# Ledger of designs, part 33: VHH binders against Probable tRNA-dihydrouridine synthase (dus)

Target 1, 316 residues: Probable tRNA-dihydrouridine synthase (dus), of Aquifex aeolicus (o67533)
Amino acid sequence: MNFKKGEVILAPMASYTHSAFRRLCRRLGADRTYTELISAVGVLRNGIPMKLAYFTEEERPIHIQVFGSNPEEIAQASVVIAKELKPDFIDINFGCSVPKVLRNKAAGYMLQCPPLMGEVVKETVEALKPYGIPVSAKIRLGFEKDEVERIVEELQKAGVSLIAIHARTAKQGFSGKALWHRIKEAKKVASVPIIGSGDVKSWRDIERMFEETECDGVMVGRAALSNPWIFKEFKEKRDIEVGLKERMDFILEELSMMTEYMSREKACAEIKSQIVQILKGVPNSRELKTYIVHAENCKELVKRIEEAKERELLYA
Below, E stands for the ipSAE of ESMFold2; O stands for the ipSAE of OpenDDE; V2 stands for 0.75 times the mean of E and O plus 0.25 times the DockQ between their complexes.

## First folded at step 14 (VHH; framework vhh_8fcz_2)

Design j6 (from g1 with D31S T32Y; at its last look DockQ between E and O 0.83; V2 from the best seeds 0.78)
Fold by ESMFold2, look of step 14:
Structure j6 (fold): chain B 316 residues (1-316), chain A 121 residues (1-121)
Amino acid sequence: as target 1 above (316 residues)
Amino acid sequence: QVQLVESGGGLVQPGGSLRLSCAASGFTFSSYWMNWVRQPPGKGLEWVSGIDPSGGSTKYAKSVEGRFTIIRDNDKKMVYLQMTSLKTEDTAVYYCARDSPGFTQPFFDYEGQGTQVTVSS
């Protein structure tokens, strides 16, 4: 068993949880990480997208997350990935519900048909047996109706090894509130570890989710983007004050690591969204965000980040 | 406005052949990967084949490799799927799809009603 009860996990988040960000979160105490979601058809037609699939040994245990609409395609893509990259898990995304994914009848769309979800997992588990790589799944409570117990039963019968549950339906998106008691109910029918997710915004929420749901692990999503230190806060059971200089140093280190698997120009373009997120924890940072992200090239971007650090030092 | 119109479907016996056509308009056709995707009765979508913008790279699902050929004509803005050695499991509605712009991974734009292929004795 590669999973230990009590883990706190960095959620997969498209555009954000590339290798650099995962490594930095691991260093801050995250116990487990997931790649961004990878299209099964994309793997089969175009080959493994290394920008998305790249990871270092520091990131283990690592889940490479795949999505699609077709059981055979997902299983075949998983074999291609497993042979080449040997992750600790192949994870199947059944939760993403953005319009383009739903129009392609993939991921969260499948919550409308729990037996099909089971078929996907069963085919993938069988295809991966020769490689010894287990299958995990990331789900929501259901598509429009909450069917989480039925979904858990279908997946575990199919051979899933680990299930992460975001306690909302696909139709909710992020509206309303995460219904944590539904995670507890899912645990009652589960014979595999359950990771709880949804509305975890602080290290105290991590404690509360463990206590209220009895889940085996807690997954942190968007809160980790603005506060990657949440993992360390939980491990140390205290709030950690992080100023502008340390946040900008985080960004500079992340940017440097990103060039290992993408061009410098691509890295500079992509890091802007992370800069916006990490500055949410800095009071009165709106003008600073605008100034930094409007840099016209990498050289200017780095210069503006360094200027922000020096400004803090003058007022410290 | 992107428009894709599929045609050429019909009823054939196992082992038979059929050629599907797709007429494209409303976008710069020669700049996009084009794909055939099918939906068997009561089943989800299944990617069948793709062809890159120039026509120099063709890709096939394992289930159709060696039996189907994807072809494009950029001057006429047409995509074709030449199907041979048809099997009953090839029965489906076939859709022509463009890769959606703005993504590094393929998402498909479907705009037509598709064309029905039925392989039955």
Scores: ipSAE 0.658, ipTM 0.882, lowest interface PAE 1.6, mean pLDDT 92
Fold by OpenDDE, look of step 14:
Structure j6 (fold): chain B 316 residues (1-316), chain A 121 residues (1-121)
Amino acid sequence: as target 1 above (316 residues)
Amino acid sequence: QVQLVESGGGLVQPGGSLRLSCAASGFTFSSYWMNWVRQPPGKGLEWVSGIDPSGGSTKYAKSVEGRFTIIRDNDKKMVYLQMTSLKTEDTAVYYCARDSPGFTQPFFDYEGQGTQVTVSS
């Protein structure tokens, strides 16, 4: 296991943390990356979804994140992934609280039964032994009731090598305040490294989380979407002012990289969501956002992004 | 409104056979992957088998491959699961499920009450 205390990790986020974005965040100082959620059943029925699973060496250490509801399925899917893609970790998602996922009794739904979580991890760990790939887990405090200590203990017993904790319940989703003190309590019962997550909005929050919880790593999610330079900010311990031009350059580079694993048109469609996120860091960008995202085709989109770059130059 | 109604479950001895049926309505049946999923006692939902819209492609979980057969009748809007060589570990509530539309990964819409299959000596 190559995890080092003090790592700042890019959180897995559906529709955002694809290969291009992960690489860019690594370049900005992220120490570790996770793929988006990959369905175990999907892998078994349809094969590895390479759009989601595609990664480069630049993204390592990388966790391929798998979710499901059945221990055998998850283990089998993990073996398929391990054999073909050889990630640094297989990560089991026990935290996603999206309704469609919960309806299939997967991910965060499983927080209701820690023993079953343990079984999933145990079977996966055993299945991956021939490949030498460790298993990590991403969890919440619980489904509805906080029982993070119990969960951590169960996972450790099962052979988990690393645990990321989002300091919210599944029912809570992303509402309310993350309870950092619960990460601290979890750390007390943990024999494996603990990654803390939730309500990390700045590089200063990263420092605070390390200090307050004594976690071994910090996972940054939503804040990285609007400010992927947060990783650099943390490394350099300073605020970095990123202008519109640099943000648009980031988007253009991301778009270019995306074409490695999807069509240009599809990339242009998907990048719009990232544009919305990255513009959150630009004052008075509402009109610009609307203008850019309403592009009718890829050519127009790129043109409008380029125009946005020029706009800053005119007002600089 | 999407409706999926399962039938055909029951008690059977190990080595026995059962045929499950699913009647679908309320959606364009011939446009969807149809699946059987099951929930064993104390375990999570397990995918069992899937069949593409045309019926030309079938997929099976490793645990049931060679023993179970999925077929569909698009004219009748029916999905079937022929189960043979049943094992005690096949005991579960079985659900008929369509792939959820609009997703690249298979999420299952299973609206029925399911049918109980119990394999016991």
Scores: ipSAE 0.873, ipTM 0.950, lowest interface PAE 0.5, mean pLDDT 95
ESMFold2 (binder alone), look of step 14: mean pLDDT 84; pTM 0.857

## First folded at step 16 (VHH)

Design n1 (from g1 with Y110W; framework vhh_8fcz_2; at its last look DockQ between E and O 0.87; V2 from the best seeds 0.79)
Fold by ESMFold2, look of step 16:
Structure n1 (fold): chain B 316 residues (1-316), chain A 121 residues (1-121)
Amino acid sequence: as target 1 above (316 residues)
Amino acid sequence: QVQLVESGGGLVQPGGSLRLSCAASGFTFSDTWMNWVRQPPGKGLEWVSGIDPSGGSTKYAKSVEGRFTIIRDNDKKMVYLQMTSLKTEDTAVYYCARDSPGFTQPFFDWEGQGTQVTVSS
């Protein structure tokens, strides 16, 4: 299996974990990455959405993440993706609980029925056997009630190779606290590697998650958006102070990479959300953030980013 | 207000045929992918078929390909599902659905009560 105990992983996050961001996090020390979630019906009806599915060899090991409401649909879409793109894993999203997804009875909705989750994994594992591509799953503790041990048993019986657990229920969304001890209990019944996720906010939290849960890997979500250096901080076991110039250099490099799989104008529009995230914690950045993200076009956006870099040098 | 009104269901023997209809209103029908989705008894939602705004591209779930045909009439704001060679596995409530606006991947809006198709001897 291509998993090494002790990995620190970039979590899949819709709208953020596209190829450019995954590559930059890999360069900063992330050991494994996942695409944003891809609709199984979308693949079957419209073909593989290459903007979401695009990856480079630098991003391996890569999981292409699929979601849906139906075992045959998910398995068929997974075969289409596996044949064309040959990822290291197909990952099934059983965790997303945003209203539109739940209304379509997909992803986190299925936490209400662990046997159905098992059926999805079993069908997908069987369909992918000729291609030699294993199946992983990203889950939560349950839908409303915690059933994580039952869910792990169903998934491993069905042939899953790796499970990532966000230690909240689907109904919680991001409210309340992640219950890390439940990851430890899931690990006790697991015969496959377990990745722990939820409320990992610092490199010290990564250490604490490993220690408290005995999980095989730790997944970092939202904290990586404001601090992609968290991976390097963990590898080097120290806080890393990152100034405005380096943050803007990160954005410029990300923008450049995005043009490999989308137009420059679309990349400039989409990167604004990441700019907001990466400027968190920069002192007195409210006016700067507003100035940069209100650029009317790509040329102006880049100009304003470059201005921010030069102003830092003058004050240092 | 969006309205999708399904009709044409009923009881049919295996091997039989039915044609489902959907009357649409309250949105720009000619700009929208239209779909049929179904829910078998005690089971989850299953996508059956879709047709693009022009009617030039039709897509089918593997389980119904070759047996079902999706058709649209933009002038009458209607979508149809012609079903042939029906099997007991086709028993379900069938819903007409539009693609939700504002997304690049399909999410379905279904607004009607659906129409029951029952295939049994």
Scores: ipSAE 0.675, ipTM 0.886, lowest interface PAE 1.5, mean pLDDT 92
Fold by OpenDDE, look of step 16:
Structure n1 (fold): chain B 316 residues (1-316), chain A 121 residues (1-121)
Amino acid sequence: as target 1 above (316 residues)
Amino acid sequence: QVQLVESGGGLVQPGGSLRLSCAASGFTFSDTWMNWVRQPPGKGLEWVSGIDPSGGSTKYAKSVEGRFTIIRDNDKKMVYLQMTSLKTEDTAVYYCARDSPGFTQPFFDWEGQGTQVTVSS
């Protein structure tokens, strides 16, 4: 375990936190990265999905995030991943509240049964001993009822090495306000490092979370999609104005990097969601966004992105 | 509407055999991975076996490998699970589940109530 107090971490986000984006965020100052959530059953049935699991040394320390509903499956999948990819951590997702995931009684659904969460962690920890890879967990406050202290204690007993807490219930999803004070309370009963997350929108919020909750690390999620420079802002303790040109350069670099682990066509299709996110930081960019994402092919997409760079003055 | 109807469960002694059946309808069966999942008492869902659309590739959980066989009939839209050398730990409600469309990872959809398999002396 190489976690250092004060780290600012890029949160795992499905469809976004692939290798290219993680690398770019690392370059901008993120201290640690997480993969998108990977199905344990998927690993066992189909093998490691390398589009999701692919990473470079630049992305370390990296947590490969796994989700499931069965302790044995999760442990077995974790071993497969550990053996092949040797991440810094295996992270168990107990927080995802996407309906399909919940219907499969996985991830956030498991918050309803802390003992089962404990079993998952325990089995995974035991299974990973030969590989020397620690286990972390990403949790919410609870499924519907807040019982974060109980959950933290259960996971600690099971041998977890690090816990990230999204300060919402699974039922809340991303609605409402994250309850930062609950992170503070969880910290009081924790013997392992606690990473706080939820409603971190600026580098100042990162500072505030550290101060208010006394957490050991802070995860940045959605804010990083529209402003990946948030990590640099935090490091430098200043606002950084990022124009359209720089944002488009970011996208082009990301697209280029994505071709390392997927086809160009697929990369071009997927990058559109990131374009939508990163343009949220550009005033009056609605039309530009629509124009770019409606490109019919990769060539056209790149062309339109390049054109956008030349129109910086119009959208600044 | 999607329908998956399981049958064939029952009470069997350890070492015995059972054959489960699943009748599927309401979706493009021949293009979809089919699976068996089970839920033991007081435990979470466990993936048991999967079979690709063509039937050419089959996958099994380690716990059932060598004992269970999954088969599909695309003409009849049927999935089967032949279980042999049954153990007490195989006791569970078994569900026939398709891979959810539109996902790159195997999320499971089941619509039936499952079929109870009880292995006991």
Scores: ipSAE 0.867, ipTM 0.948, lowest interface PAE 0.5, mean pLDDT 95
ESMFold2 (binder alone), look of step 16: mean pLDDT 82; pTM 0.835

Design n2 (from g1, 16 letters changed; framework vhh_7z1x_3; at its last look DockQ between E and O 0.01; V2 from the best seeds 0.00; counts 0 for: pae O 11.5 > 2, off the site)
Fold by OpenDDE, look of step 16:
Structure n2 (fold): chain B 316 residues (1-316), chain A 121 residues (1-121)
Amino acid sequence: as target 1 above (316 residues)
Amino acid sequence: QVQLVETGGGLVQPGGSLRLSCTASGFTFSDTWMNWVRQAPGKGLEWLSGIDPSGGSTKYAKSVKGRFTISRDNAKNTLYLQMNSLQPDDTAVYFCARDSPGFTQPFFDYWGQGTQVTVSS
């Protein structure tokens, strides 16, 4: 599927944007999805990590996100992925600012050297030609210094087809305010579609970003964790009140889907993080959150979730 | 350990009355919102009534409003449910349930074993 102007995209988020969550967000109106970041070296050494790379047709158009420090390795890993999984895009991560990743001179670390970024994209693009899979990039404004125009130009020269910009520096992480005006400036020098991201907290913010930056797409991250209905809200241009029951149903459905690509036990362990997120949208849910996430096993977890779900109905 | 023990159930004729008791232990009863719920055979749980820690505020389901009265004696750590004008549809196992301490929304974290109430001619 080709990119269409006006898309609202679910952002890649480590530990969250697995297949089940992506599917549910697609059902709620997300136009495009990204996998969690996958290590290029890992792919080459151990094969494709299917927990991270598993996806269904429902999730398309899908970007499989790859990160690394070596252009050749990234390209080779991308080919392996392309051949086996045939995603809609290979996405190169140049934005992750997690210390462990940066120490390996990968992802956001590479923002220090736009020419190297270009080389990565160039080699990947060339390698993927036989498969007809385009390359996208997710970037920040820079590592420490904002150089977003330079970066965009370098990537375009290298043959990138789509760029997502998180309007923060790598050093900034998630602190401070995202600089939306920098997305606008990047758009001015861009010949490829630009996806804006950063500090999108509501469907109204999505609209505002489109208006203020003239970006071609908007990527929603953390806001989607607590409110995956944000995509529906945007499409319908209205606030949607989602009660506890619906949220718990969401979690139960997610948990069920997760068992398609991981053990039930692991799914139960991982879903707790999502429960914490999704309950942020429920007023005075702190004790409920604590109660649910302290379940000792899957059976107990599901029981507590079901109980929570039923509680709203009992008092209705 | 938290413990809730319901008593007072039994067989009663339509139009009759029963008074259920729930004795609580293992927690500060006087600080906790308490509830009565029931489950009829083959049916789901039904919330009936709730009472705040002080006993000054009570809530009732539409199905039992005007017929059932919830009360508590904090000195005795006991919750009560006075049931009047009982009907066959009131046949169920009745449970006392504790709200999670500090939780502002209704949420049951502990239940008793229940007491059987049967309304039949």
Scores: ipSAE 0.000, ipTM 0.253, lowest interface PAE 11.5, mean pLDDT 92
Fold by ESMFold2, look of step 16:
Structure n2 (fold): chain B 316 residues (1-316), chain A 121 residues (1-121)
Amino acid sequence: as target 1 above (316 residues)
Amino acid sequence: QVQLVETGGGLVQPGGSLRLSCTASGFTFSDTWMNWVRQAPGKGLEWLSGIDPSGGSTKYAKSVKGRFTISRDNAKNTLYLQMNSLQPDDTAVYFCARDSPGFTQPFFDYWGQGTQVTVSS
């Protein structure tokens, strides 16, 4: 297994953690990355969605994340992916709790039935044996009630190699507080590495989660969208002030990389959400965000990003 | 309001056939991938088949390939599933489901109440 205790991991985030973003976070010190979640039915019906599954060697160790509602479908889709792409892990998403996914009875919905989660992992582990690719899982504490110890036991009995825990229930979504002490309790029953997740907002929170939970790794989600430098901050144990110019340079580099696996027009449309996120760390950025993201084409988008860089040079 | 209404279920003998229909309203049916999904007692949802907006591309799960045929009539806003060689293991509630518009991979945002298919002697 290629997991090193003390890793800080970029969380999978739909629409955000595509290849370009993962590569840039790796360069900034993220130790491990995950693709966006991929529909098992989608793989079986339409083949591997390469826009979502594309990765380069610098993104390793890489988990390709799959979700679904049926053990056999998840296992079959995982084999298709493993055969073609040979990721370091196939990851099963048991944590997504957005209303659309719950109506599909997938991911976080299965937290209501830990034996079904075990069945998914067992079938996937067995199906991937010929390819030598281990299975990881990303879970929550439970569906409505916290059952995290039972869930961990079911998954490790089924052969899971690594578990990431977002310390909220599926019903909570993102409300309330992440209950970090529950990660510590899960660690006590675990015989596999545990990655802690939830409410990690700064490099100091990364240290605090390691200390409070004794987890083997810490996963950073939305904070990495507004501050990809959080990984470097943790490695260097200091705050890093990042101005508007450097944030816009990050976006320009990301946009350039995105054209390797999606059309130029799609890349320019999709990068707008990243621009919104990275500007959250810039004071008085509302009007700037609106100006940049309302560009009507790629040429105008890049022009407006370059203009933002010039403003920083004058006032930074 | 998006609505999907499945009909055509019932009791059938092993080896028999049934034809399910799904009438759609509240959206542009002809722009959407449509699917059939079933849920057997005590089991999870199982995707069975999908058909593209034009009807020119059809896909099937291994469990039903060769026995089931998906089709659509866009003029009638209706999706069909012809089921042949039915066996007791095909007993389930059958749902018509649409792909979510704007999501690039299959993700079913609406499906109906379902129609019961029971295969028994």
Scores: ipSAE 0.277, ipTM 0.731, lowest interface PAE 4.5, mean pLDDT 89
ESMFold2 (binder alone), look of step 16: mean pLDDT 82; pTM 0.823

Design n3 (from g1 with A61R K62D; framework vhh_8fcz_2; at its last look DockQ between E and O 0.91; V2 from the best seeds 0.79)
Fold by ESMFold2, look of step 16:
Structure n3 (fold): chain B 316 residues (1-316), chain A 121 residues (1-121)
Amino acid sequence: as target 1 above (316 residues)
Amino acid sequence: QVQLVESGGGLVQPGGSLRLSCAASGFTFSDTWMNWVRQPPGKGLEWVSGIDPSGGSTKYRDSVEGRFTIIRDNDKKMVYLQMTSLKTEDTAVYYCARDSPGFTQPFFDYEGQGTQVTVSS
């Protein structure tokens, strides 16, 4: 369950990186996966949310990602998860900056107080020692101001085993540009592996991130949603052309796997966002996206996906 | 329009009791989990207790279980926290919070100023 230098990782992305998508990305060459973020209070009040926490062995090494605002809550929820599910890591999300999370003073909000981040990690590391499960952290450069070196030092002191850095501040959200040179500066003070993240849009960007930052791994986010083949492209060092039929087959396989951990109706509703993403790689797909996404039920959704595949064949 | 108004705090001795109240308005109270969340001096927020829409399921932070009781009255749109055997570590500002609608995991809406509970000799 150690980290290997040179890994290319599927980033955790709420609403997208459920078990089915992680499995498909693993098959396409992703070296490591993370669950979507799981609320610590949610675990303590409602129990482990299996829809979010479900994983299969092919998804290993797997990080189960937890977020919250309170050190004891995060540590206790992590123990509950570790005892029941035995992931390779418990990951603490310190990066999510969506308004509701910030209003709850969770995740990215804590970038304003590096000592609190350290307290969260320290308590979680100590609580997990009996189970032998290490703690990783996913961070940003800082909340409003870049403080990444200080944050890395605080987390290392607290016993973190691995840090993923999205090279933007929480205030930026996804605006502006990821500042890759800040990952390099963080690496200089790090004594644990550093995963670089932010604005990795192609397999060539993966190479560039490794070279420019000297990071130990590269995390691919939104680009993997529109092009899950990016992992295979990197392994093979070439562009891979993927047509409409293969993209729709990917969706149908993903949908089938989703029913292992959610109802078919919920799976069909949730996969629409992934359909929109994967069709970004198809020229002139606006009308197709609208047609498929407006399906009223799962039977109609599958029918429209199959129609799209057949239409491509008619123009061959 | 959503409003949550906390009251009932005060100064008590260790071992004492208090009942906190929360008056809710501006949303469908009977469809919503309700929670108490507190902020100890110099510390962040910590979840204390929650009660499901029906009142059939009550949940507590380990350190308060057996000492605190969460109660709701859907007709009056009230939530209460009956606190007994109070300890100095229970000193905090207590907030009433609803689960935000539209999420699969709990996110809390805080609307009031909270009510101060101070446990001191």
Scores: ipSAE 0.687, ipTM 0.890, lowest interface PAE 1.3, mean pLDDT 92
Fold by OpenDDE, look of step 16:
Order: sequence, then C-alpha cells, then structure tokens
Structure n3 (fold): chain B 316 residues (1-316), chain A 121 residues (1-121)
Amino acid sequence: as target 1 above (316 residues)
Amino acid sequence: QVQLVESGGGLVQPGGSLRLSCAASGFTFSDTWMNWVRQPPGKGLEWVSGIDPSGGSTKYRDSVEGRFTIIRDNDKKMVYLQMTSLKTEDTAVYYCARDSPGFTQPFFDYEGQGTQVTVSS
C-alpha cells in the first residue's frame, strides 16, 4: 500500500476520467487517480476494455475501478486486470447509483447488504494476493439508510486497504448536501485510511474537509471537470484565474492525448462533454459552448476551439 | 416493448441435460448481444453465457465452459442454452438478457420471469 495522508485525489467519473484527463490532472497536482468504472462481467466476457483501463506511468498511483454484482466475478475480473496491467490498486465500486447499474444489482445496489460487500472484498483480496495488489473500495453512506459505520467495519474485516466515502446515500445520487460529519464518524471506526468526498467545490473546501472530518485524503469530482486547476490551487493555497485560452489549450492537449487509446473521431465526439464542463468556469460562455460542440467533424471542432482562443485575445 | 420469455427449465438429476429457450421481441434482435444469466438460491445474479449478434462468437463463465452451449437464431429471434453434465451448483432461475443498447459495457436487460432449473438427486 502506497497511500500518504493528505493526498488530494481525482475522483472516478464515468466518461470523464480517462487517461488523458487523469494525466493532465496529475500534472496540475492530483496525487492519485482512478479509472472509470469497469464491468467485471465485461472483462470476463470481452476482455479488458483498454479504452477505460489504459493508463501511463504518469497517472500512478492509479486505481482501476471494477464493479459488479457477484463476488466471484469481481474477483476473477480483478485478477485478469491485475495480471495484465498491474495497477497500484483494484478499487471496488459500491457507490454508483446510475439506474442501469442498480438494475443489475451492482455497485450502489450492494450497499443494501454490507455482508455481501464484505464477501466481494474478501474474495478479491484473496485472489489478488499473488500479485501483491491491495483492494480499495468507494462507498456511499448507504443505499437509502445511512449505515456508514457498519459498512466500514464490514469492509475492514474483509481486508480492504483504503476506503473512499462519498457522503451521500445512493438514493440521493448527487442531490442534497453531502454530510461531512458522517465522514468524521466513519473515520472514528476506521483502521484504514479514509478518503472523503462530496461537495468539494474549491481548494478551500478541500482544506475544510481535512479539518472538519479528519479524513486522510480528499477526493475531488465534479469540481475538477470545470476547474482541473483546483489541484494546483490547493497545492499553492491560492485562487488561480484561468482564462478561455488556457482552457481551450487544455482541451486541445487532452484531445491529442486521447488519440493514444481511441480513434480521433471518437475522441472528438467524447471531448465535447469535457468542453461543456470546462467552459462552466468561463463567464457568458453559453453561446460559445453551443457553437463548439455542434461541430460536425474533428476538423471543424478543432477549428472552432482555435477560434475560441483567438476570441479571448481580441476581447481581453 | 421489450419482451424476453424463457422456457425449458425443470427438475433434472446430476449429470443430466436441459435445453433452455428464450423468445425475444420488441427490439432489433440481430444487432444485440444476447446472454443467459442465473440467480442461485440466496445468491446474486451470475452471468452464464453470451453470444454476439452474428452468433460467431460465444462466451462462457469458467464453471460452465465445456458443458453449456449458447446458440441463437436471428430469423426466429430465439436464444438457446444447451446444458449438459448439470451439477447441483447449476440450480438457479435462469434469465435471458440482452445487452443494454447504447453502452460499450455489458449491462443486462432481463425482463422475463425466468425459468427454474433444479439439479437434484
């Protein structure tokens, strides 16, 4: 296990935290990264989805995140991943609350049965022993009812090495307010490091979470999409104003890097969601966003991004 | 509406055979991965087998490899699971499941009631 108290981590986010974005966040000061959630059954049926699992040394320490509904499947898939890719951690997702995932009785659905979560972790830990790869878990407070202490204790008994807690229930999704005090309470019963997450919107929130919850790490999710510089802000303890040009440069770099593990056309299609996010930090960017994301092809997309850069120069 | 109707289950002795059938409707069958999943008593869902749209590629969980065979008929919109050398551990409710459209990872849609397979002496 290679975890240091005080780490600020990029949260796993489906469709966003691919290799390129993780690398860029690492360069900006993220201490640790997670892949998008990978289906255990998918791995077993189709092999490792390299679009999701691809990573570089720059992204380490890296957690490859796996989800499923069956302890054996999750363990087997984890072994396949461990053997081939040798990540720093295998992370079990017990937090995703997306309806399609829940319908498959996976991830956040499993919060309803802490013993089953324990079984998943136990089997995975045992299966990964030959590879020396520890297991982490990302959880919520519970499915509907908050049972975070019970869950933490169950996972610890099972041999988990690290727990990230999103301070919401699965039923809440991303609604309501994250209950930071519950992270603090979970920390009291934890013998393993605890990463806090939920409603971290600024570098100041990161500091506050450390102070208020006494967590060992802080995971930043959605805030990093619109402001990946949040990691640098935290490191430097200051606000960093990032203009349109720099944001567009970020996107272009990301797009370039994405071509390492997917086609250019696919990259251009997927990067549009990131463009939407990163422009949230630019005032009055609604029209610009619409203009850029409606590009018909890669050439046009890049052109429009370049135009955006020039616009700032003209009106700055 | 999507419909998946399973049949062919029953009581069989260890070492016996059963053939499950699934009738699919309400979606583009020939473009969709089809799967069999099962739920053993007191356990969660298990993926058993999958077959690609063309039928040219089949996949199995390790514990059923060599014993089970998945086949599809795109003209009839049918999926089959031939089970041989059945074991007590194969006892479960079996469901026919399609891959959810629009996703690159295999999320399963199963709408049927399933068919009970009981392997017992």
Scores: ipSAE 0.814, ipTM 0.928, lowest interface PAE 0.6, mean pLDDT 95
ESMFold2 (binder alone), look of step 16: mean pLDDT 81; pTM 0.825

